# Ledger of designs, part 11: miniprotein binders against a2bj90

Target 1, 235 residues: a2bj90
Amino acid sequence: MSRSARRKTSALNTVLRVVEVFASIQGEGPFTGTYSVFVRLAGCNLRCPFCDTRYAWSLEAGKPLGVEELVEEIARYEPSLVVITGGEPLLQRHPLNSLVEGLESLGLRVQLETNGILPAPARDEQLWRVYHVVSPKDVPVRVPGAKLHPSWVDYARATGRAWFKFLVANEQHVREVAEYVAKLGIPRSRVYIMPLTPEKLDMKELLELHSRIASLAVKWRLNFSPRLHLLVQLP
Short names: E, the ipSAE of ESMFold2; O, the ipSAE of OpenDDE; V2, 0.75 times the mean of E and O plus 0.25 times the DockQ between their complexes.

## First folded at step 34 (miniprotein)

Design k2 (at its last look DockQ between E and O 0.02; V2 from the best seeds 0.00; counts 0 for: pae O 5.1 > 1.5, placed apart)
Fold by OpenDDE base, look of step 34:
Structure k2 (fold): chain B 235 residues (1-235), chain A 119 residues (1-119)
Amino acid sequence: as target 1 above (235 residues)
Amino acid sequence: SEEEVLRRVYLLAYRAWEAKDPEEVIKIIEELARLAEESTDPYLVEWIIWFLAYVARYAKDEELVVEIIRVLARLAEESKDPELVKEIIKELQEIAQEAKDEELVEKIREVLRRLKEES
């Protein structure tokens, strides 16, 4: 009996290119400390010099996975949150909406991590219903091709389901973030600053950097995001 | 390199979305279509198709929507992949359902009829 070659149904809405799926603790943003399943999608529209996941930049770095199979895999972990990340998840927007629909049908909470270059979800998209942590790459470190799409500000105001996370190394960066969010009319309560970690920090240097940036967050009246996973040595 | 092409596609798509001039958007759409035709990466082609359909759904300029429909039709007619053709048909059907202009809907229906007869 010939094994019918499962035709790779390459339908945009049914297949995601996935780099990895793993369970860990959300180390960053408003959901820090939450037991989460991470879905790292392949492909990125940026080449950030400080990216920790450079291996996800190519679409070819991801394996094609069916949405239904991926929902079943995620559900087996019994997560408190599903974190969709990668390079840039919104590059796979169509099958990503199908994934969100599947996950929400199981009552799972979903958080998207995005660089905010692509438009915010429309009201008719499943992505409209989830939480978003937008990480602009135009401030304070200007990555070529990065600019926050203005629809994310409107989405944040309309839904209250978006936060903005900025990588900062010093007080000048925090000032630039404060000016940027003021100019765009982003509420300070939705803004997180997070340590920009250079490569090869030891644990002592990492803790010192966290302490400095946290103190700046208090001074500038912004929220602080740790890189908790680095501090507790989780993926 | 494939990575350079991918990066170019994403930067073009970004520029198209930020563009205020419909003529600039049309030029970018034509370049994206060319890059899809030249691509050996089916996932890049799929992404370009998705992006074009996405722009069509948000476009306020009817001429721009008509150009996207024409480009999608061309990509379907030149495609040897039946699944890609089905996907383009699906995207065109969604655009037609969202469209408020009856003349535009009829143009999409005519394209859909042609694509279904050739498939």
Scores: ipSAE 0.022, ipTM 0.281, lowest interface PAE 5.1, mean pLDDT 88
Fold by ESMFold2, look of step 34:
Structure k2 (fold): chain B 235 residues (1-235), chain A 119 residues (1-119)
Amino acid sequence: as target 1 above (235 residues)
Amino acid sequence: SEEEVLRRVYLLAYRAWEAKDPEEVIKIIEELARLAEESTDPYLVEWIIWFLAYVARYAKDEELVVEIIRVLARLAEESKDPELVKEIIKELQEIAQEAKDEELVEKIREVLRRLKEES
């Protein structure tokens, strides 16, 4: 096999199962408002009650895309941030590290969204150097099988590149989040509470919920995350 | 479809979190119990069990808590799944550990005795 054929074989073995790639704004967490390209990976190790991307749960929902082709597609958008989401992106850890390497070689800033069940990146992974928004599903609403891997707290402390985001509907939920993060030693500056929105909410209801949860964030001295894309009606 | 049943369960749970009237919550608890009894999806049934126990731990109305304990006991007694029964026993123990009302604690302990003898 020629050197060219060996490269083609290697490229064919570096694929991700991708549900969708699209441009929008990051509507949640510390990068809210940033012009972003979203890469939604297929497969999830959870079936969360209020998941708004249920179509990404099955690995079979994704189309196989070569990592090099995907990097080129993403670069064409000229994003300020690349958001890797899903499903649970860490289920495709090996090719995901390859994708991150390609994106970083172009100087693109990367943020991962994860439920935190699988371990945080090791120091020798490409993923070690990107930003992470970790959404534990153990509190306030427990999802069966959703236990935050303890390495995420260690990773956040070691790197400063992780934040923790929680869906809340009321003050009891906020109290539970506050107790949880205090027990784990997660500082308030790394914690976001975000409105838990039911399947259909008109704009007035959505604004009222945002106001209520934002007021609770102030009361409990936690960061507030909007769901900005819902407020401005972007994907 | 299974997706529609799961969505129904989660919407009921959301309504229970927002409800101010204990009688409304009791009706929701009874509907969730019925869905658990009719379901063959262990993920859904486990989630419902957790949710019922969650409500019991934070409910202010004693009659609501008693109803939830009765529902959990019934689900365990009717189940042929020993892992589900074990999960319900665990949840009942946690409710009892946090309960402040001694009479309630004794009701839970009686239920636990019956369930452990049958397992």
Scores: ipSAE 0.266, ipTM 0.642, lowest interface PAE 4.4, mean pLDDT 87
ESMFold2 (binder alone), look of step 34: mean pLDDT 79; pTM 0.785

## First folded at step 35 (miniprotein)

Design j1 (at its last look DockQ between E and O 0.04; V2 from the best seeds 0.00; counts 0 for: pae E 8.7 > 1.5, placed apart)
Fold by OpenDDE base, look of step 35:
Structure j1 (fold): chain B 235 residues (1-235), chain A 119 residues (1-119)
Amino acid sequence: as target 1 above (235 residues)
Amino acid sequence: SEEEVLRRVYLLAYRAWEAKDPEEVIKIIEELARLAEESKDPYLVEWIIWMLAYVARYAKDEELVVEIIRVLARLAEESKDPYLVKWIIKELQEIAQEAKDEELVEKIREVLRRLKEES
């Protein structure tokens, strides 16, 4: 490989396409309530009909940012957690590993949000060391093109740094999740169910939905994830 | 590498969803078919099948659907995995159920007959 090809590959490993960087409270999963900086990466390998971040679907919706500049920007917020989200963050895996390395060097905790279609981190990746919340879109919501990559189950078993967050609207969905995680051998302690919120719910409807799904979580002995940011009107 | 192939497949799928030109989508389908045939990763092949089935369901162009059916049939015939064949059969059945064109439905039924006799 020519010196020019190595320079182009090195430049591709140091630049992320970023939609937005903002501070808020983590509203979902095992880190709910944590003061967090959110890094929303551009590009997604899905087109979920219920997606609330459709503006992040295009890679072109993101601005190119250097990893070093992004680390400095994140550090200024003094976050208790850095949440890397987007469309699908793992579409930018190479520069994302460089970002994680920079953040970890500052002692910052990192959580990735992923749809679980792409392979889990390998042992030699910086991503291996961070926390992962995998949100499968195959079960129960059956988004076309969604399939959980099996390496996430292996990663969860090997590291204890993965959780699985499933979108559910009713008891049938909760049943399907329970059967699916049992079949895959995912420990129930690592499984969260979260309300599938259609667009334009009012606060009353949103609270009612949370109540119903939380009750189902108890009934089915699964963890419950709120959408806390929606309940407290934070980004 | 398998990772580079996966990344390429996802980029192709992304382009297929944003493509407004049917000819561009056909080229993407052909490239995905090639990548599936060359793949040793059953999960990559499965993902390509899902993407193809997705494009078929949302395609407004019948020529795209016909091409996807041909590709799915070829992938099933070349597959040594009975699970993959059963899954392709299921996707083809769903496409046939959603199809409004009787000629298209009959083409799918013909493919489905062939795949069921070979399985």
Scores: ipSAE 0.023, ipTM 0.324, lowest interface PAE 5.7, mean pLDDT 87
Fold by ESMFold2, look of step 35:
Structure j1 (fold): chain B 235 residues (1-235), chain A 119 residues (1-119)
Amino acid sequence: as target 1 above (235 residues)
Amino acid sequence: SEEEVLRRVYLLAYRAWEAKDPEEVIKIIEELARLAEESKDPYLVEWIIWMLAYVARYAKDEELVVEIIRVLARLAEESKDPYLVKWIIKELQEIAQEAKDEELVEKIREVLRRLKEES
């Protein structure tokens, strides 16, 4: 079989670079607790020091998979939710739209996780219809190169299908988040604060950190996101 | 090992963000600076710089902020990485823009002038 025949039988716009596909629970954000299949796409436009998935930073870390093959694999898990994550999934935007189309044709609900640097979906994209959890890295954690694209706020207002999740370690972080979302006009009902967890924290320390950040969420009238998969020791 | 250094940096950073005693935070800042100077991991160094800059922005103790500025300046002066130096300059500029203390702003501007001439 030649490389030319390979290209004729598959389109590059239908191939994704995929690091892993696995079943677990959605441990974060508005869909916490949902039985989910995670699709981790390769490539990221950030190098966050606290990243827990550094193995997905390089596009070369992913194996090429056809969208049709991937849809079939995902469907076999019978998920309640398909979570597209990474790296940064929007670096593979065109084939990602094809994946979303395939998943939606099977009636599967899709959520995308993004750092929000690349623009929000346009109305003519399949991604327009899915749920988005946007995790800006410019506030409060201020990762170099991070900047939330303003189109995400417009998208959230137009569709009601986006939420904003912020990593925080203390009340100063929470105050900065509150000021940031107020300036952007993001309603508090769309904002989650989530613990910025150290690697290898024991269970008691992890629970205490969750308790502190949850208390701050109540104090500041923001939503709280756990990192539930860490608490129950799932991938 | 690299994992031990990473764990230590994360633990120190969380204690610095939670501590109420500025003298305790200063000790943590000095240890983080030492770890950054010894590290060969550019992403770990960048995160330490981010953490230091964050503490400086929201610290209420002037001596703590001055110490952080000194550490950031030293890291930039010792670095041969133009990206890291440019990034430290950007963080110092942001600290100065948000500062309300005129003497502090001038100290930062003096550091910035020196760093831009040496980069």
Scores: ipSAE 0.012, ipTM 0.269, lowest interface PAE 8.7, mean pLDDT 84
ESMFold2 (binder alone), look of step 35: mean pLDDT 76; pTM 0.744

Design j2 (at its last look DockQ between E and O 0.02; V2 from the best seeds 0.00; counts 0 for: pae E 6.2 > 1.5, SAP 70.622 > 70, placed apart)
Fold by OpenDDE base, look of step 35:
Structure j2 (fold): chain B 235 residues (1-235), chain A 119 residues (1-119)
Amino acid sequence: as target 1 above (235 residues)
Amino acid sequence: SEEEVFREVYLLAYRAWEAKDPEEVIKIIEELARLAEESKDPYLVEWIIWMLAYVARYAKDEELVVEIIRVLARLAEESKDPELVEYIIKELQEVAQKAKDEELVEKIREVLRRLKEES
């Protein structure tokens, strides 16, 4: 392989397609309430009908940013957590490992949001060290092309650095989640249910939905994820 | 309600997987068996059978595996549903394939023979 091919592969491993970078509060999952910098990556392997970030579905919706420049931009916010999100961040797996390496070198904690279709990190990846919130789209919402990769269960058991966040609208959805996590042997303490908000709800409807799903979480002995950012009107 | 029973089964399954005491697991197995016998939902019964077979496939205690086999055999013999009997036979075959003890494998084979002759 020529020196030119190695340089092109190295350059491809150092550039991310980024939609936006912003500071806010983590509104979802085990890190709810954490002051965070969000890095929204471009490109998704799904087309969820309830997606609120449809503008991130195309890779072309993102601007090319160097990993070093992006690390410096993130560091200026002095975040308590860096949240890598987007469409599907793992579509940019190679430069994402380089980003994680840069962020960890500064002592920054990193949390990835993923739909869990792509394989979990291997032990030799920088992504192995970070926190992961996996949001399966096969159960209960049955998004076409969604299937949880089984390696995420193994990763969760091996590392304790993965959580599973399921979108639910009613008790039938919670039942389907309960069955699914049992059959896969996902540790119950790692399971979150979150309100499915397919449409723009008013604040009253949003609060009612949160209350109903939180009550179901208690009834089924599952963790509850709010959509806190919607409740407090943050990005 | 069917949903309450489903939730009970779900929570019992997790207790069985997290249990350190074989006696606690046996008690959970008997409770799951009772819930299967009382159930009118074929899907719930199949799920209970699957969970029992899962515990049997990964159990380190042979006495626990024998108890599960006994319970599964009882459920098959009391069942008037050929599809359920076939499902139990399938799950028991998978248990036998994972079993390392020859005496245990032979016990499973004997049960499988009986269930196939009665079907």
Scores: ipSAE 0.311, ipTM 0.669, lowest interface PAE 1.2, mean pLDDT 91
Fold by ESMFold2, look of step 35:
Structure j2 (fold): chain B 235 residues (1-235), chain A 119 residues (1-119)
Amino acid sequence: as target 1 above (235 residues)
Amino acid sequence: SEEEVFREVYLLAYRAWEAKDPEEVIKIIEELARLAEESKDPYLVEWIIWMLAYVARYAKDEELVVEIIRVLARLAEESKDPELVEYIIKELQEVAQKAKDEELVEKIREVLRRLKEES
């Protein structure tokens, strides 16, 4: 086979298991408010009781999409940010790096959402250059098997492209987050606390929870993350 | 369904974290214990055990802590999964380390001794 034919065959064989692709507003973390295209990858190495995207747990929930086709689809939205989420996107690490390469070649800015169990990107990975929001699940609510890989702290310090986001329901949770990040040496400027939202909250309750957690963020001198998409009723 | 049970456990955990009335928390503990006893999902059972132990470590109400210890002991005694029993033992040890009352600590250590002989 010629090099041209091998390249086409390789690109056609690089696939991701994708649950959904849609345009919305990034509602959480440091890029809150940005017009974004979300790419939800199938498969997760956790089954958190509080997960609101349980439909992405199984790898079989995703449809196989070629990376080049996916890049083209994403580009048609003309996003300001591409958010790669899931399940746990790093379970599909190899084709994910190919997707990032394609998106960056078009000048598209990429953010990854991860539970941080798998290691942070190496310097020779395409993922090295993108932004990461890491949501550890072993503090304050411990999910069995959810340990933050220590390389994420090193990555954040080396690159400045990672932030840590924690779900909290009350001040005791915030205290535990503060102790955790201090022990790991994570600067407060890289830490977000976000409301742990039950599924049945009406708008008044949702706003009250946001206000309470935001007040705790100010008290504890941590960054606050809303769940803006819930407040404005977007996916 | 599995999803219904996960949702119920999540809502109960949320109520327990928000509750200010110890009697309400005791009712939640009893319901979580029932769900753990009925569940065939070891992942969910382990999470329930962690949450119960978490509440016990920070509870100010000694009656609440004693009830949680009783529930955890029962779950360990009824389990045939040695990894789950060892996990419960580990969590009970953490509860004992946080306890300030010497009588309570002795109650927990008595339970731990019994569970280790049965494992």
Scores: ipSAE 0.080, ipTM 0.513, lowest interface PAE 6.2, mean pLDDT 86
ESMFold2 (binder alone), look of step 35: mean pLDDT 79; pTM 0.780

## First folded at step 36 (miniprotein)

Design g1 (at its last look DockQ between E and O 0.03; V2 from the best seeds 0.00; counts 0 for: pae O 5.7 > 1.5, placed apart)
Fold by OpenDDE base, look of step 36:
Structure g1 (fold): chain B 235 residues (1-235), chain A 119 residues (1-119)
Amino acid sequence: as target 1 above (235 residues)
Amino acid sequence: SEEEVLRRVYLLAYRAWEAKDPEEVIKIIEELARLAEESKDPYLVEWIIYMLAYVARYAKDEELVVEIIRVLARLAEESKDPELVKEIIKELQEIAQEAKDEELVEKIREVLRRLKEES
């Protein structure tokens, strides 16, 4: 490869397409309640009908930001956690590894939110070191083109830094999740069920749904993820 | 690299969903097909099949659906994996069930017959 091709590849590895950066409380998964900076990356390999961040689906919805500039912006919030989310963050895997390296150099903890379609991090990636919340879209809801890449199960076993978060609306969905994780050999301690929230639930309906799904989590011996940000009216 | 191929597949599939021009979508479909044929990762091939089937189900242009059917048929005929052929047959059956055009349904049925006779 010519020096010019290496420079173009290096420049592509230092720029992310970012929709938004904001501070809030992590409302979901194992880090619920943590003061966090959210980095929402642009572009998704899915079109989930229940997606609350449809504006992030297009790569064009994101502005190009340098990794260094983004690290400085994140650091100004003094976060207890950096949450990298979006559409699908792993579509920007190369510059994302550079971002993780920069954030870890500052001693910041990083969590990735992913749909699990793309392969898990390899040992030589900076992403190997961070926490991952994988949200499969093949069970119990079946989004076309969604399948959990098997490497996420191996990564979870090897590192203990992955959790699986499933969207559920009823007991049948919880059963399907329980069967699926048993088949894959995912420990129940790494499984979260979270309410599938349709658009336009009022607060009463939202609380009732949370109560029902939490009770099912206890019954099925699974972890419960709230949508805490919705309950406390944070972004 | 295998990673570059994976990234290219996902970016192409993404573009197929954003594309407003049917001709651009056709080019993406053909490129996805080529990447599936060249792939040694059965998971990637399976994912490409699901993406093609998804585009077919939501396509408003019958020409796109016909092209996807041709591509899926080619992938099945070239495949030495009986499970992959079974998956393609399943996706084609689902497309045929959702299709409103009788001529399109007949074309899918013809392809399905051929694939089932060769399996």
Scores: ipSAE 0.022, ipTM 0.356, lowest interface PAE 5.7, mean pLDDT 87
Fold by ESMFold2, look of step 36:
Structure g1 (fold): chain B 235 residues (1-235), chain A 119 residues (1-119)
Amino acid sequence: as target 1 above (235 residues)
Amino acid sequence: SEEEVLRRVYLLAYRAWEAKDPEEVIKIIEELARLAEESKDPYLVEWIIYMLAYVARYAKDEELVVEIIRVLARLAEESKDPELVKEIIKELQEIAQEAKDEELVEKIREVLRRLKEES
């Protein structure tokens, strides 16, 4: 077998623990509005109080799926984007690289969502070539144990394939984000601020929060991310 | 459960960030303190301490900052966990660093001195 064929064979035998696979619209970040298939991986290295997907915290919440089977399932949706999320997907780094290889061999565009605690992809990883939306949990509200690995800034500069997204509720939060990204040398063009939504916001409250955060994004010259899927009531 | 308490702490902190009435914020601070005192989970207690300190740095009302300092001091004095006491001392130092009012800075330094002498 060729070197390429050997890697493809290995990817087909690798197992991921998967909580759910579903089609929806990417509602956040630079790919907002894109018809996407979401792959939610089990396991997380944080316990964020504002997490919307707490059911994915435990590795046992996921079912083992082979990469070949998962690629076939994803392909049936005919997605414009495959969003790998979780928990924290990089906890399953090795089989995740295999999944990425399989998806890219079919010409599928891939985006990873990560809290950035684990290091950015190395140049020889399949993950090097995909897009990343990094959501540090250092700021504005620091979650214990959450520290952005510095390699993410280097990766973003080297590849242009990473963006940084921050949950904010008010202007003080935005000020903290601005100070943080300046300290780390993250350019504003790579930074998104997004509404921090508490449980049980009704639509009026959700729209008011979006308007407030969007206005702050303009004021502070940062990119704005909606939570579009919440506004249009999709998963 | 632990998850439910984490969610409750988040919702209280969220209300504190949006509240315009200092009396409402003081009640939230007292509830956060109660949750910290009742918890045996160091992760939750550390997070509550950070949230209280964050509210103090954000607060425009000196009375709120003084109340938070009093709560943090009480949590440190009642704690048997030296790592928790160190975290509280660190947060108090950061509040003092950002404070503009000299009387407030002196109040914080008095608390810090007392906490270091007890442990």
Scores: ipSAE 0.129, ipTM 0.548, lowest interface PAE 5.4, mean pLDDT 86
ESMFold2 (binder alone), look of step 36: mean pLDDT 77; pTM 0.753

Design g2 (at its last look DockQ between E and O 0.04; V2 from the best seeds 0.00; counts 0 for: pae E 10.6 > 1.5, placed apart)
Fold by OpenDDE base, look of step 36:
Structure g2 (fold): chain B 235 residues (1-235), chain A 119 residues (1-119)
Amino acid sequence: as target 1 above (235 residues)
Amino acid sequence: SEEEVFRRVYLLAYRAWEAKDPEEVIKIIEELARLAEESKDPYLVEWIIYMLAYVARYAKDEELVVEIIRVLARLAEESKDPELVEEIIKELQEVAQKAKDEELVEKIREVLRRLKEES
């Protein structure tokens, strides 16, 4: 490979398309309540009808930011956790590994949010070391083009750094999740169910939905994820 | 590498959804078909089928739907995997159910008949 081809590949590995960077509380999954910086990456490999971040679907919705500049921006917030989210962060896998390396060098904990369609991190990737919350979109509500890559189950077993978060609206959805994770051999301790909110609910409806799904989580012996940010009116 | 192929497929799928030019989408469909034919990963092939079927179900241009049907039919005919053929048949049935044009529905039904007779 010519020096020019190596420079182009190196430049592609150091720039992320970022929609937004903001500080908030992690409202979902195993890190709920953690003061976090959110890095929302641009581009998604899905078009979920219930997506609340549709503005991140286009790669063009993101600005190109250097990894070094982004690490410095994140560090200024003094976060307890860095949450990398977006559309689908793993579409930017190469520069994302460089970002993780920079953040880990500062002693920052990193959590990735992914739809689980792309392969899990390999052992030689910086992403191997971080926490992952995988949100399958094939169960219980099938989004076209969504299927959980089997490597995420293997990664979860090998590392203990993956959790699976499923969107549910009723007991039938919870049953389908329970059957699905049993079939894949995912331990219940790694499974979260979260309220599916396809429309803007008022606060009363939102609380009622949370109560119903939390009760189902207890009944089915699954973990419950709130949408805490919606309940406390944070971004 | 297998990882590079996955990345390429996902980037192509993304471009197909953001493309404003039908001719660009057709080129992407054919490239995805080629990547499916060359793939040794049944998961990748299955995902490409789901993506193509998704594009077909929401396409505003009938030419795109016709192209996807042609590509899915080719993939099924070249496949030695009965599970893959069954999945293609299922996705084509869903496309036919959403299609509003009778001529298009008839074309899909013809392909479905052929695939079912060969399976």
Scores: ipSAE 0.237, ipTM 0.641, lowest interface PAE 2.2, mean pLDDT 89
Fold by ESMFold2, look of step 36:
Structure g2 (fold): chain B 235 residues (1-235), chain A 119 residues (1-119)
Amino acid sequence: as target 1 above (235 residues)
Amino acid sequence: SEEEVFRRVYLLAYRAWEAKDPEEVIKIIEELARLAEESKDPYLVEWIIYMLAYVARYAKDEELVVEIIRVLARLAEESKDPELVEEIIKELQEVAQKAKDEELVEKIREVLRRLKEES
């Protein structure tokens, strides 16, 4: 029944529900500082209390956009990196693979941000070749319903194209992350710790938090991720 | 509105985690409890319970842990939602597993026994 299960109209196959498209600087993870175009997809399978993009939770928040039109819009920004984020982008996996194909045809570098609940890309997907920053939400702060799919560790090992990013507030959290990644066999070189920031901190408080978490990253020999966009007041 | 309350809950929990003064933390715990009791949103209530239990698992101040246990027990006893009561029981079990003080563990077990028999 493989042919019947795969049939789609061209409109459904080439449409994404998109909340926003904008240019900015990638503020987090291994590509921090890169001039980027962000594509925020609608829909999320989590309701994290610390989410700063709650406006993307509902699929209804997104406008349907054709993949071809979206590729053209992105290309006009001349980005160094295209960041696909959301919500949870993998909820729209099929048309997302079409978007990735279009972006790669133009030579554009693509990074996906995911909470890692849905499986890692298969070898025959366009997403297989994309860079991924996986942000598990079950360590150190447990989000109900969050559980990292084990395929992400296998994918990272097979491709070298995945990194794992964890929100931490203190050294106890860092210790928990270190234990978690050691159990899963994730090398320290693929692990980022990032400040767990309240939505409204003044600049002094924000810098102090960054300094403290960065010092812990050095102490524990982990990579540090800032929230650079907050520090420089960009979207 | 719902999103605004969620952000407030998170900020309160973060401040409770960072605070050095146990009296300040207890005031924050009382505010979180009040928000949970007033809310008609099950997602918000579950998150408050999770955050309270999280603080209890890692707090070093025994009086603080006892106060959180008292709040969680009250929330469970007042709830008509059996799924919420089961979540509170689960969280209290994790607090007991993390606790190293035998007297604290026994206090938690007594609360758990009462909640399981009343459910």
Scores: ipSAE 0.007, ipTM 0.234, lowest interface PAE 10.6, mean pLDDT 83
ESMFold2 (binder alone), look of step 36: mean pLDDT 79; pTM 0.776

